# Ledger of designs, part 38: VHH binders against c4kar8

Target 1, 263 residues: c4kar8
Amino acid sequence: MAELSTPSPASPAPLDGGRGDELEKFTLRGARQILQLLQDLITHRGLITAHTGGGHSFMTAVLKVDEERGRVVLDPSPDPQANRRALAAPRLTCVTQLDGIRIQFPLVGLGEGQDKGRPALFAPLPAEMLRLQRREFYRLQVPLAHELSCLLKAEDLARKPVEVSARVIDIGAGGVAVVVPTGAAEFVIGGTLPACRLALPDGEPIELDLEVRNLNRQTQRNGTEQLRVGLRFAALPRAADTRIQRYIFKTERALNAKARGGL

## First folded at step 20 (VHH)

Design kg11
Fold by ESMFold2, fold request of step 21:
Structure kg11 (fold): chain B 263 residues (1-263), chain A 125 residues (1-125)
Amino acid sequence: as target 1 above (263 residues)
Amino acid sequence: EVQLVESGGGLVQPGGSLRLSCAASGFTFSYYAMAWYRQAPGKGRELVAVITSGGSTSYADSVKGRFTISRDNAKNTLYLQMNSLRPEDTAVYYCARVEVWYVDRSGTTYEFDYWGQGTLVTVSS
């Protein structure tokens, strides 16, 4: 049985501190737009994961929006410690998904009290809300059988040019994550790797400029050490974007069909 | 219909005492925080004291140590014991139901949705 791509948890995790500039085009800042989106969350009874920092979170919901007073009312946690962490946090990062759209917004200045005799949490309206279509946040876990690769034009420790063929482990509209043997090249967060080549199954490799966003050391089950490199597409032509989305769609459809046949 | 009816006001000499009562009806009294506030001649409304449904209290600095707010949930009644009265305590005192309250880093917010007709307290010789 082919390994099925594991979907995200029911509540999406926060965006991992990507560039605020590249998310700006998906950011709502108009008061009417923000109020309408919050009202949609109320109407659809959207469950929200509220992140308090330090790996802690709790489930909540927007109970009401008070436009006149410029505030939102949230459902408190039944766990008193979760409420105390939320009140102590400098900001509460709220994440949810509504009809395939990822929604993320910060709340600052959280308070605790009552609304019409019932316990509640209170905050000013958020100044912004991220609204992302599935394609804008989704990352396909690349099946091992595909052996997708990306040729990286990087430097070794002595700053000499090297080319590293890296296995692609996930891919989305905004970038890829790859693995390389530890020591194969020296990567710098924020650095650019020009003229890399992404090999998709159909057609010739795509030439891309990549930016290093994160680095994580990983020890494999056999003791081998690898480096996971998170790479952002610096500029993605529409044709390349189309090919990537086509690959993602076809691969998901094929994996879903095999999962149904394996039931 | 929500009703709040104050009583116990009157004329009292400086240093004297009065006890105000507020009879509440038309809602589940024990669920709500309740407050006293006052309006002196030519002044805006001033929050005097608040008591939560759980019995926690807070007071304006000007009355702290002299006034005591309390409630009897079995009788749906709110009280304000006023001791060591001063001429500046002269005001119409209102019983109020708290619709919303919360505490954040900027302090405490109280918002009221119902209040009574008031009871006049006059402190003078």
Scores: ipSAE 0.616, ipTM 0.836, lowest interface PAE 0.8, mean pLDDT 86
Fold by ESMFold2, fold request of step 24:
Structure kg11 (fold): chain B 263 residues (1-263), chain A 125 residues (1-125)
Amino acid sequence: as target 1 above (263 residues)
Amino acid sequence: EVQLVESGGGLVQPGGSLRLSCAASGFTFSYYAMAWYRQAPGKGRELVAVITSGGSTSYADSVKGRFTISRDNAKNTLYLQMNSLRPEDTAVYYCARVEVWYVDRSGTTYEFDYWGQGTLVTVSS
């Protein structure tokens, strides 16, 4: 029996652009759709985390939308330094949740002034808004004890086939992130790795085509270099998708039980 | 119920002075930025001066150094002292309440929700 999760608070961190193509189908770009979603946030009193960059953020809310002028009015921070950071930032990344739905949108061209004698922040309507259910944005951090791995069928520098067993560090509906030793294979953003094998703890490995979406070089505390590779699943059959979601659910439930101390 | 009533206009010779007043009622005057606009015959409205609730001022380039906007929050009154008047200052002058103002990278935006009937200033020999 699946445990029903309560809606979680808005995540303070924006979703990474490494899932950009997957997120496009959840992106609202129509002015009427954007106005309606902003109005829903106003009506339900949605609290928003506005990220200004450099790890800084502040809490705000959409106070009103001015449809004719194409702009939003935001609650300023009581901290003047937060307001100064917001005004200096090239963009604000606003993140909130409403009824278990994650909402994320950029604001650019922020201004500061007054609305009807009250301090306020002003911005043009966002050009886009993401609207995602939890399943669509969640990435499970894979416990080290699970030793979850993915066999990658890649190429070396000489374009010769190599197989690399990579540890999976996170997994979601649309892909995995793995780590490999630097130099174990050559990866090209946009490149396809056919017939890789994702080894889940229960059952046979899942055969997957993967696309390289991002690369990040990491130096470990002992000086060892690793490469973090973000990989997108090619269109999965329902059965593979179901197995991945079942793994995520079971692992999350087990982690929650340990945190509660329950048996 | 918001009322703005201008007074102090009239005929004045070039180089002369006038002081305009605007009596405000029906709202909490001290919370709002206030402005003077003018409209010359056959022309659109021109923003002349703005004063914020905190007393900060700004002026059109054409009136800088000659005009002074001020306010008396205890009397709910806005003023415009106009010195060294020129024929091109001839206009109907309107007191206006600023509904919205903000500064962004594109500059300053002012939006007004109420203005009075205006007071005519004629600068002529």
Scores: ipSAE 0.618, ipTM 0.846, lowest interface PAE 0.9, mean pLDDT 86
Fold by OpenDDE, fold request of step 21:
Structure kg11 (fold): chain B 263 residues (1-263), chain A 125 residues (1-125)
Amino acid sequence: as target 1 above (263 residues)
Amino acid sequence: EVQLVESGGGLVQPGGSLRLSCAASGFTFSYYAMAWYRQAPGKGRELVAVITSGGSTSYADSVKGRFTISRDNAKNTLYLQMNSLRPEDTAVYYCARVEVWYVDRSGTTYEFDYWGQGTLVTVSS
């Protein structure tokens, strides 16, 4: 009886460094804003996934925010080993959701102790908090079986017009990420690709303009280099937006049903 | 209401011994870390010893090896056994409840929320 190793939940992909400029718009750095957001987490009893690195995480909550002392108090894990990992980690990455908005923030300098007779974890207030509204930043990982593609109208290295059929690897309300062979076309961050065609499973391709937002070279395990291109929808018609949202919703439901053993 | 009442202070000769007691009430004593502070005339408050709810102890360097902090949770009482007393140990000794403590890479932090009235210890020939 081969023990089906349940695939370890994929570590949240490190926020790829190329998204840095776009993420700045959603990064809170103001002390008052940070305090308010932490207080909101307390009020709503938001559960937080704290990542300690190495694929390890534990569930916690913000118990208290002390503005005067500049510290946050967290609920420790019931697992002593998780707490040890947290304390040993140079950085704790906290992830939660509030009102459908993904919130992410780092904690550094974690300590353990007691608050009013109760065990607790202590950290300095985060220097920054990322607030990502689902509508704009949620990206559905496209199942390989869907074979979602985007025909890109670009230029090659010789500045000649070229059409590149790219596989869509993730899709959201704001754009798509695609993979292209290295050298297939030249992409410039901030550049617009006009009259591209996004192929969805439910009908005719959607014609749309795409803006290049990020470029990431990836080396596959087999040594093949691929270019990941992050693309923003530059001018999306309302009808197209509706189709994209419908696709995302339908796909998410199907994936969730499968994960629950219903398919 | 939280109350801390110190007792056992008095006059003692150098090299002598004294045992202080602190009776705690108004809270779950066993859940809290407790501490002894002292204040000598004209000097600031000095942390003398701390005992956690788990029984871990820490001492100021000035009293290490001479003083012992202990607790009896059944009696809600904190103790300070003072041996080999010196004139420089002359002070008012206070029992304190630790509201917050934590250990991080920078060290140990203690915050206190309640104090007793204190008991005077005089070490003199």
Scores: ipSAE 0.823, ipTM 0.928, lowest interface PAE 0.5, mean pLDDT 90
Fold by OpenDDE, look of step 20:
Structure kg11 (fold): chain B 263 residues (1-263), chain A 125 residues (1-125)
Amino acid sequence: as target 1 above (263 residues)
Amino acid sequence: EVQLVESGGGLVQPGGSLRLSCAASGFTFSYYAMAWYRQAPGKGRELVAVITSGGSTSYADSVKGRFTISRDNAKNTLYLQMNSLRPEDTAVYYCARVEVWYVDRSGTTYEFDYWGQGTLVTVSS
């Protein structure tokens, strides 16, 4: 009976530096906002996974926030070795959830001691807190049966305007990923594609501007090379946003229902 | 109510010895770090010695090797044994409860929430 070693949950990959601009929108840097969020963590008794590096982590909680002294008090691990690692680490990466929203923040300059007769860890207030609203980062894998497409207005290698019909492979509140034939158009990261048309099943195509964020060449199983293009919605009208959200919600619900054996 | 009551102060000749006591009440004494600090006439408060709940001790450089901080948790009492007293040791000595202490890369921080009324130590020929 081979004990299937349950693969240790892969440490969340450090947020790759290339997503920096998108993450800025979700990064709190205001002192009041940070304090409020930390207080909310206290109020909700939010459990925090503190990562010390090297694949090591321990569970903690914010016990106290001292605004006057600019410090946060954490519950130490019952494992002395975990505490030693935390203190030795140049940075503690704290990860938690509040109301379904992932929160991540760094702590630096950890110390150990006592607060009112209780062992505690101490750190300066975080300089920033990342609040990732699931809704913004969630990308729905588009079912093949839906045949979502996006008409891209791009340029070819000769800078001639071309229209490329691209299949949408995933969609979120912030953008779409599409696949195009290799050589169909020239895409530049950071470039804007104006007046594109996203086709949803529920009505007329949505006209929108798209910003190229990522380019990845993919080889299909059949040996065909395709270009995956990650596109951000540059200026999404409210009505379009609502339609996209509705589509995502409806599709997710349908997929979940199917997964539960309801069809 | 938290109370700290110092005793044992008095007049002593240079080179003499005194033992200060601090009777603590109103809290779980064994859980808290305790400290002695002093205030000489016309000078600011100076931390003299600290003892953690675990019995680890720290001293100001000015008293190192001469003073010994100790505690009896069964009696809820903090002590300061002062040997080889000098005129410069003349001060009001205060017992204090450490509310917060922590050690980080920058050093050790102590914060106090309660202190006694103090006991006067005069070192004079």
Scores: ipSAE 0.806, ipTM 0.917, lowest interface PAE 0.5, mean pLDDT 89

Design kg11
Fold by OpenDDE, fold request of step 24:
Structure kg11 (fold): chain B 263 residues (1-263), chain A 125 residues (1-125)
Amino acid sequence: as target 1 above (263 residues)
Amino acid sequence: EVQLVESGGGLVQPGGSLRLSCAASGFTFSYYAMAWYRQAPGKGRELVAVITSGGSTSYADSVKGRFTISRDNAKNTLYLQMNSLRPEDTAVYYCARVEVWYVDRSGTTYEFDYWGQGTLVTVSS
C-alpha cells in the first residue's frame, strides 16, 4: 500500500522582493510596535501557523515576550518531529490573523528549552512584522493542487496579440500573481490586459481586466526562468469579487483545518 | 515562598569526598531544572552542574568526571556528589532554580530566579 505522500503544503512563497515598496508600508520595524503586536497576539491567544520550510508547518502560540532579553517564547508542538524541524530550520515563518488582519513575521535562531517548568521554544524578537491591514493586500498562496490559471490577453515583442495561460500562484481581493514562461509575452508595468479569464475551481472562468503592477524574473530550481507577474483587478464585477472572496475563504479554512490536524 | 536550603558543606582533605544537599520548597520541584554553582573567594560565580526536569545533566569542565548532580523529586532534594576534591574546589556552593533554560545554535542559556544561602566547602590539607 503506497502511502500517498500527502503533497506538502506549498511553502508560503517568499515575500516577493518586487512588492518591496508596497509591503514596506505594512512592515513594522519599530521595537515598540513589534512588542505591542506580539503582546496583542498573547492577549488574544492567537494561533500561529509556523512554517518550517519544505511544506511543513505546525500550530503554535506566543506565550511570552521578554523585552529586556529581546526574546519571544512560543508554545512547542505536541509533535516532536515538528519541533525538530523547527529547530533545524534556518528560519521560521509565522503566520497568523488578528482582527481579520494577516500578520506575518520571521523568527530565526530558535532554541528549545523550558520556561518556568514548561517546555517552550525560544527565539529572538523578530526584526520585522508584516501587518496587512487591507484585504486588498492579503494574498492567499494558491495550493498547487487547485491548478488555478489565468488566461492573459497580452502582446508579444512584435505587439501581436497573444494569449498566455498563466498559473496563478497567489490571489487576493485586489489581484493575482501569475507565473509565465519567459518570453511568452511582453508586459508593461501600468499596462492593462483586457478581457482576461481567471479560472476558479467552482465554476466558469471569470472575465476581468487586469493591470500589470510588477514583474519579477525568477529562476526555478531546475534552472528554468519564469516571469512572475503581479496583476491588479482593474475592473472587477461584484459577482466576480464575491466568487473570489468565497474561494479565498474556503481555501484558507481548508488550509487552516489541515494545519490543525483536521481532515 | 520558594526556598532553597543547602547543606553538607565542610572541611575535607584533598582527594576526599563530600555530598551536598539542597532542600527545595514552595514550588513544584519536579518541573524545574536545578543547578549548582559555586563562588570561590575573590572569584566570580561558576556554574558547576545542571540537571533538567527530565534528568539530563551537564557539568563544568573543571568538575567533569568528579562531581555528580542528582535529584530526588519525591524528597524535593537536589544533590551534588563531589569526589576527588581539590583545593581549587574550595568555594561557597549554591543551589539554584533554573527559571529559563534553552539550547540554540549558540549554546545553552540558563537563567536562575532563586538560590539558597550557600554552603561552604573547604578543601585543605
Scores: ipSAE 0.826, ipTM 0.928, lowest interface PAE 0.5, mean pLDDT 89
Fold by OpenDDE, fold request of step 24:
Structure kg11 (fold): chain B 263 residues (1-263), chain A 125 residues (1-125)
Amino acid sequence: as target 1 above (263 residues)
Amino acid sequence: EVQLVESGGGLVQPGGSLRLSCAASGFTFSYYAMAWYRQAPGKGRELVAVITSGGSTSYADSVKGRFTISRDNAKNTLYLQMNSLRPEDTAVYYCARVEVWYVDRSGTTYEFDYWGQGTLVTVSS
């Protein structure tokens, strides 16, 4: 009876620094907004995963928000070691969900003590809170077997038009990440690639405009260097959006079924 | 209703000793940190001593080595043993319940939600 080691929940991928501009749109920095969101977390008794670094986390909840004193009160872990890690950490990254929206916020300056006779953790109010709408930020890792591709209409170093067939590695409602051979084309962050073609398994390629959002060089296991290009859908027709969403949903369902041993 | 009633104050000579008591009621005494603070005539409030629910104690530098804070949870009573009293210890002494305390990198914070009427301690020759 082989103990199926439940895959350890993937550590939330570090918010890649290149997504900074998109994240700013979803970042709350207003004091009132932050307070309201924290209050909402209290009202909904939302469980929060607090990450202390090094792959360690614990479950907590916001117990109280003190606007006058500018502090938040958290439920301590029942594990003293987790609390020690939290207190030692320069930053606590709190992750939760409210109404299907992922919420992430940092806490710094954590302290421990007591509130009305109960053990508690204390921190200053977060300076910012990130609200990520699942639909826009969720990226499906595309199974290799699906062989999703995107024909990119780009330019080379000489500004000559070139077409590059790129493998799609992840897809979401807002865009795709693709990999291309190094030197295949010149990509400029913020640049638009017009009339590209996204190939989905369910039909004809989707014609769409793509905006380059990030560029990352990746070295493969075989030592070959590839360029990962993050692309945003610049103008996605409704029909195309529906197809993309359907693909994502279908694929997620299949992957989940497989993970549950159903396939 | 939360009540704190101080007693034991009085006139004492320099070098003398006095024991203050604070009778607590209306809450689970054993769960709360308790404190003594004092207010001398014409001066602000000064935190004198704190005792946590676990029995850890902290003292102001002005009273360290002379005063001892203690508690009897069975009697719901807080004590302040004051030895080697000085004229500068003359004040109204208040018992207080610590609503919030916490320790962070910046130090220790105490917040109080209830206090008594106080008891006067006069140290005079």
Scores: ipSAE 0.826, ipTM 0.929, lowest interface PAE 0.5, mean pLDDT 89
Fold by ESMFold2, fold request of step 21:
Structure kg11 (fold): chain B 263 residues (1-263), chain A 125 residues (1-125)
Amino acid sequence: as target 1 above (263 residues)
Amino acid sequence: EVQLVESGGGLVQPGGSLRLSCAASGFTFSYYAMAWYRQAPGKGRELVAVITSGGSTSYADSVKGRFTISRDNAKNTLYLQMNSLRPEDTAVYYCARVEVWYVDRSGTTYEFDYWGQGTLVTVSS
C-alpha cells in the first residue's frame, strides 16, 4: 500500500465551438475586464490547463500580464514536447477555475523566450475570455429511458405549418439539442419556432419559443439520415427555467447515484 | 546596481579591426541574453548583434560576416570583434542587457533594460 496513489482528476476539456452562440453573452471582450480577470488569476495562483489539440494538454499559470505591451507571460512546461506542441498549435485553449467560476480563453501567436533570464512563453492578450457558472455551460445528456421529446411547430418547404416530434438528446439552461428525420421540416439558422412544447416528466409540457442555432446532418450506421438541431430558449419564463433546472438536477443526481452504486 | 562598461573604441583605418569589451556587474551575467547596439551621429539606434545565455547568436545584415559577438561567463564579459571596418560603422557602440526576448510568428522581440555609457568607434582615413 506504500506505493498506492489516488489518480489525479482528468484535465477539463474546452467547451466546444458548437455552443459558441449560446456562450456569447458570457464572453468578456473589454480590455479592462480581460486585464482584471488575468490579474485575478495571477493573484489567486490559478493553475491552468492549456490544450494544444489532438487531446494533448499541459499545466501552466499566468506569471505576468503586461498592459503596456498587450501581452501575457506563461510558465513553460518542464516537458519540451509539450512546449513544442504549444508553439506549433494554431491556438492554445486555456481552461481554469476561479472561485467556482469556469474561465476559458484562447491564446494565439504563442512565442518562447525569456523574461528576466528565466524561460517563459509569451502571447498577446486574449481577445476574449469566457466566465461561466456551472449552470451556464452544463448540458445534461438525456437518458433514453426518459423519452424526452419536444414538439416543434415548424414549416415545410412550401411554408405550410408542420408539427415535428423531436427526441431531445441534451438539455441545458440555455437550450436543447434534438434529432429529427431529414426532411421532416425546413429549419433555417436564426429562424424562430414559436409555441413549441417541451415534455418533461414532472408535469404538463412547457410551451416555449425556440431559435434554431445550428444544424448538423448525420448518417447513422444503418444509412438513415437525421438532422441534429440546436435550439435556444427564447424569453424563458422563470417558472419554466426553474422546472428545467430541477429536471437537470434531479436527473444528474440519479445518474450519479447509479454510477456510485455500480462501482 | 547593474553596471555595463564598454571599452575598446577608438580611431581605426578602413579595413582595420577593433575588439570591444563590456564588463558586466551587479547581476548574474550567465542568465541573460546580451547585445551590442550602435548609434551613428545624427541617426537612430541600430541593433548590431545578440547572444543568448545559451550562446546562440544573431546579427544585423549590415555586419554579418565581419562582426562576431561572444561572451565569457566566467569573466562576466561581452565582446564584439569587428573586422573589415568601414566608414559606415562609425558610431557609439553600446552594450545592453536583454530584459525580455522571445520568438513568435511575427519574428523576434528584444527588450533592453540596461545600457552602458558607450564607446566611440571612428573609421576614417
Scores: ipSAE 0.636, ipTM 0.852, lowest interface PAE 0.9, mean pLDDT 86
Fold by OpenDDE, fold request of step 21:
Structure kg11 (fold): chain B 263 residues (1-263), chain A 125 residues (1-125)
Amino acid sequence: as target 1 above (263 residues)
Amino acid sequence: EVQLVESGGGLVQPGGSLRLSCAASGFTFSYYAMAWYRQAPGKGRELVAVITSGGSTSYADSVKGRFTISRDNAKNTLYLQMNSLRPEDTAVYYCARVEVWYVDRSGTTYEFDYWGQGTLVTVSS
């Protein structure tokens, strides 16, 4: 009986600093907002997954928020080893959901002790909390078999207009990531690529404006260098949004069916 | 209602010993950390000793090696054994319930919510 090692939930990838501007819109930094959100978590008895690093996590809850002392009180794990990891970690990444919204916040400076005769974990109030709507941040990894592509209207090093056919590697409601050959075009973060064409399998290409949000040079195992370009949908017609959402939903369903052995 | 009642104070000669008691009621004594504070005439309150629910103890440097804090959960009683008493130990001694305590990288924090009326300890020749 092979113990199916349940794949340890991948530690949420550190929010790569390059998506910083988009995430900023969803980041709460106001003391009052943070306190309110933490209070809402208490009220709704929201379970929190606390990530300690190294692929380890435990379930917790916010028990109390002390505004005067600037601290949050958490429920300790029933596993002493999990608590030790939490206390040893330089940062605890807390992830939860409230009303369908993903909430993520860091805690630093954890301590252990007691609150009114009950064991508890203590931390300073988080400096920031992220409220992420699933719809906006979810990225579907595009199956290679779909051959999803985006025609990019860009400029070369000489500022000459060029068209680059880029493979789409992931897609979400807010944008796409594509790969292009190195040197195919010049991309500037924050720059707009107008009148690009996203090719979906279900019909005619969608014309849309794209904003360059991040650039990542990747070297493949074969030594070939590629440029990964993160693109935001700058102006997406409602009809196009619907088509993109439909594609994502259909693809996810198919992938899930395959994973369940149904295909 | 939470009540803390100190006893055992009195007059003692330098080098003498005294045992203070604190009777606790109105809460589950065994779940809480407890502490002794003292206040000398004209001085502020000083934390003397703390004992957690698990029996871990901490002491002020001024009393370390001379005083021992202990508890009897079956009797809901906190104790302070004071040995090698000095004139500078003259104070009103208070029993306190620890509402919150925690240990982090910066140190240990204690917060108290209830105090007794105190018992006077006088150390004089």
Scores: ipSAE 0.824, ipTM 0.928, lowest interface PAE 0.5, mean pLDDT 89

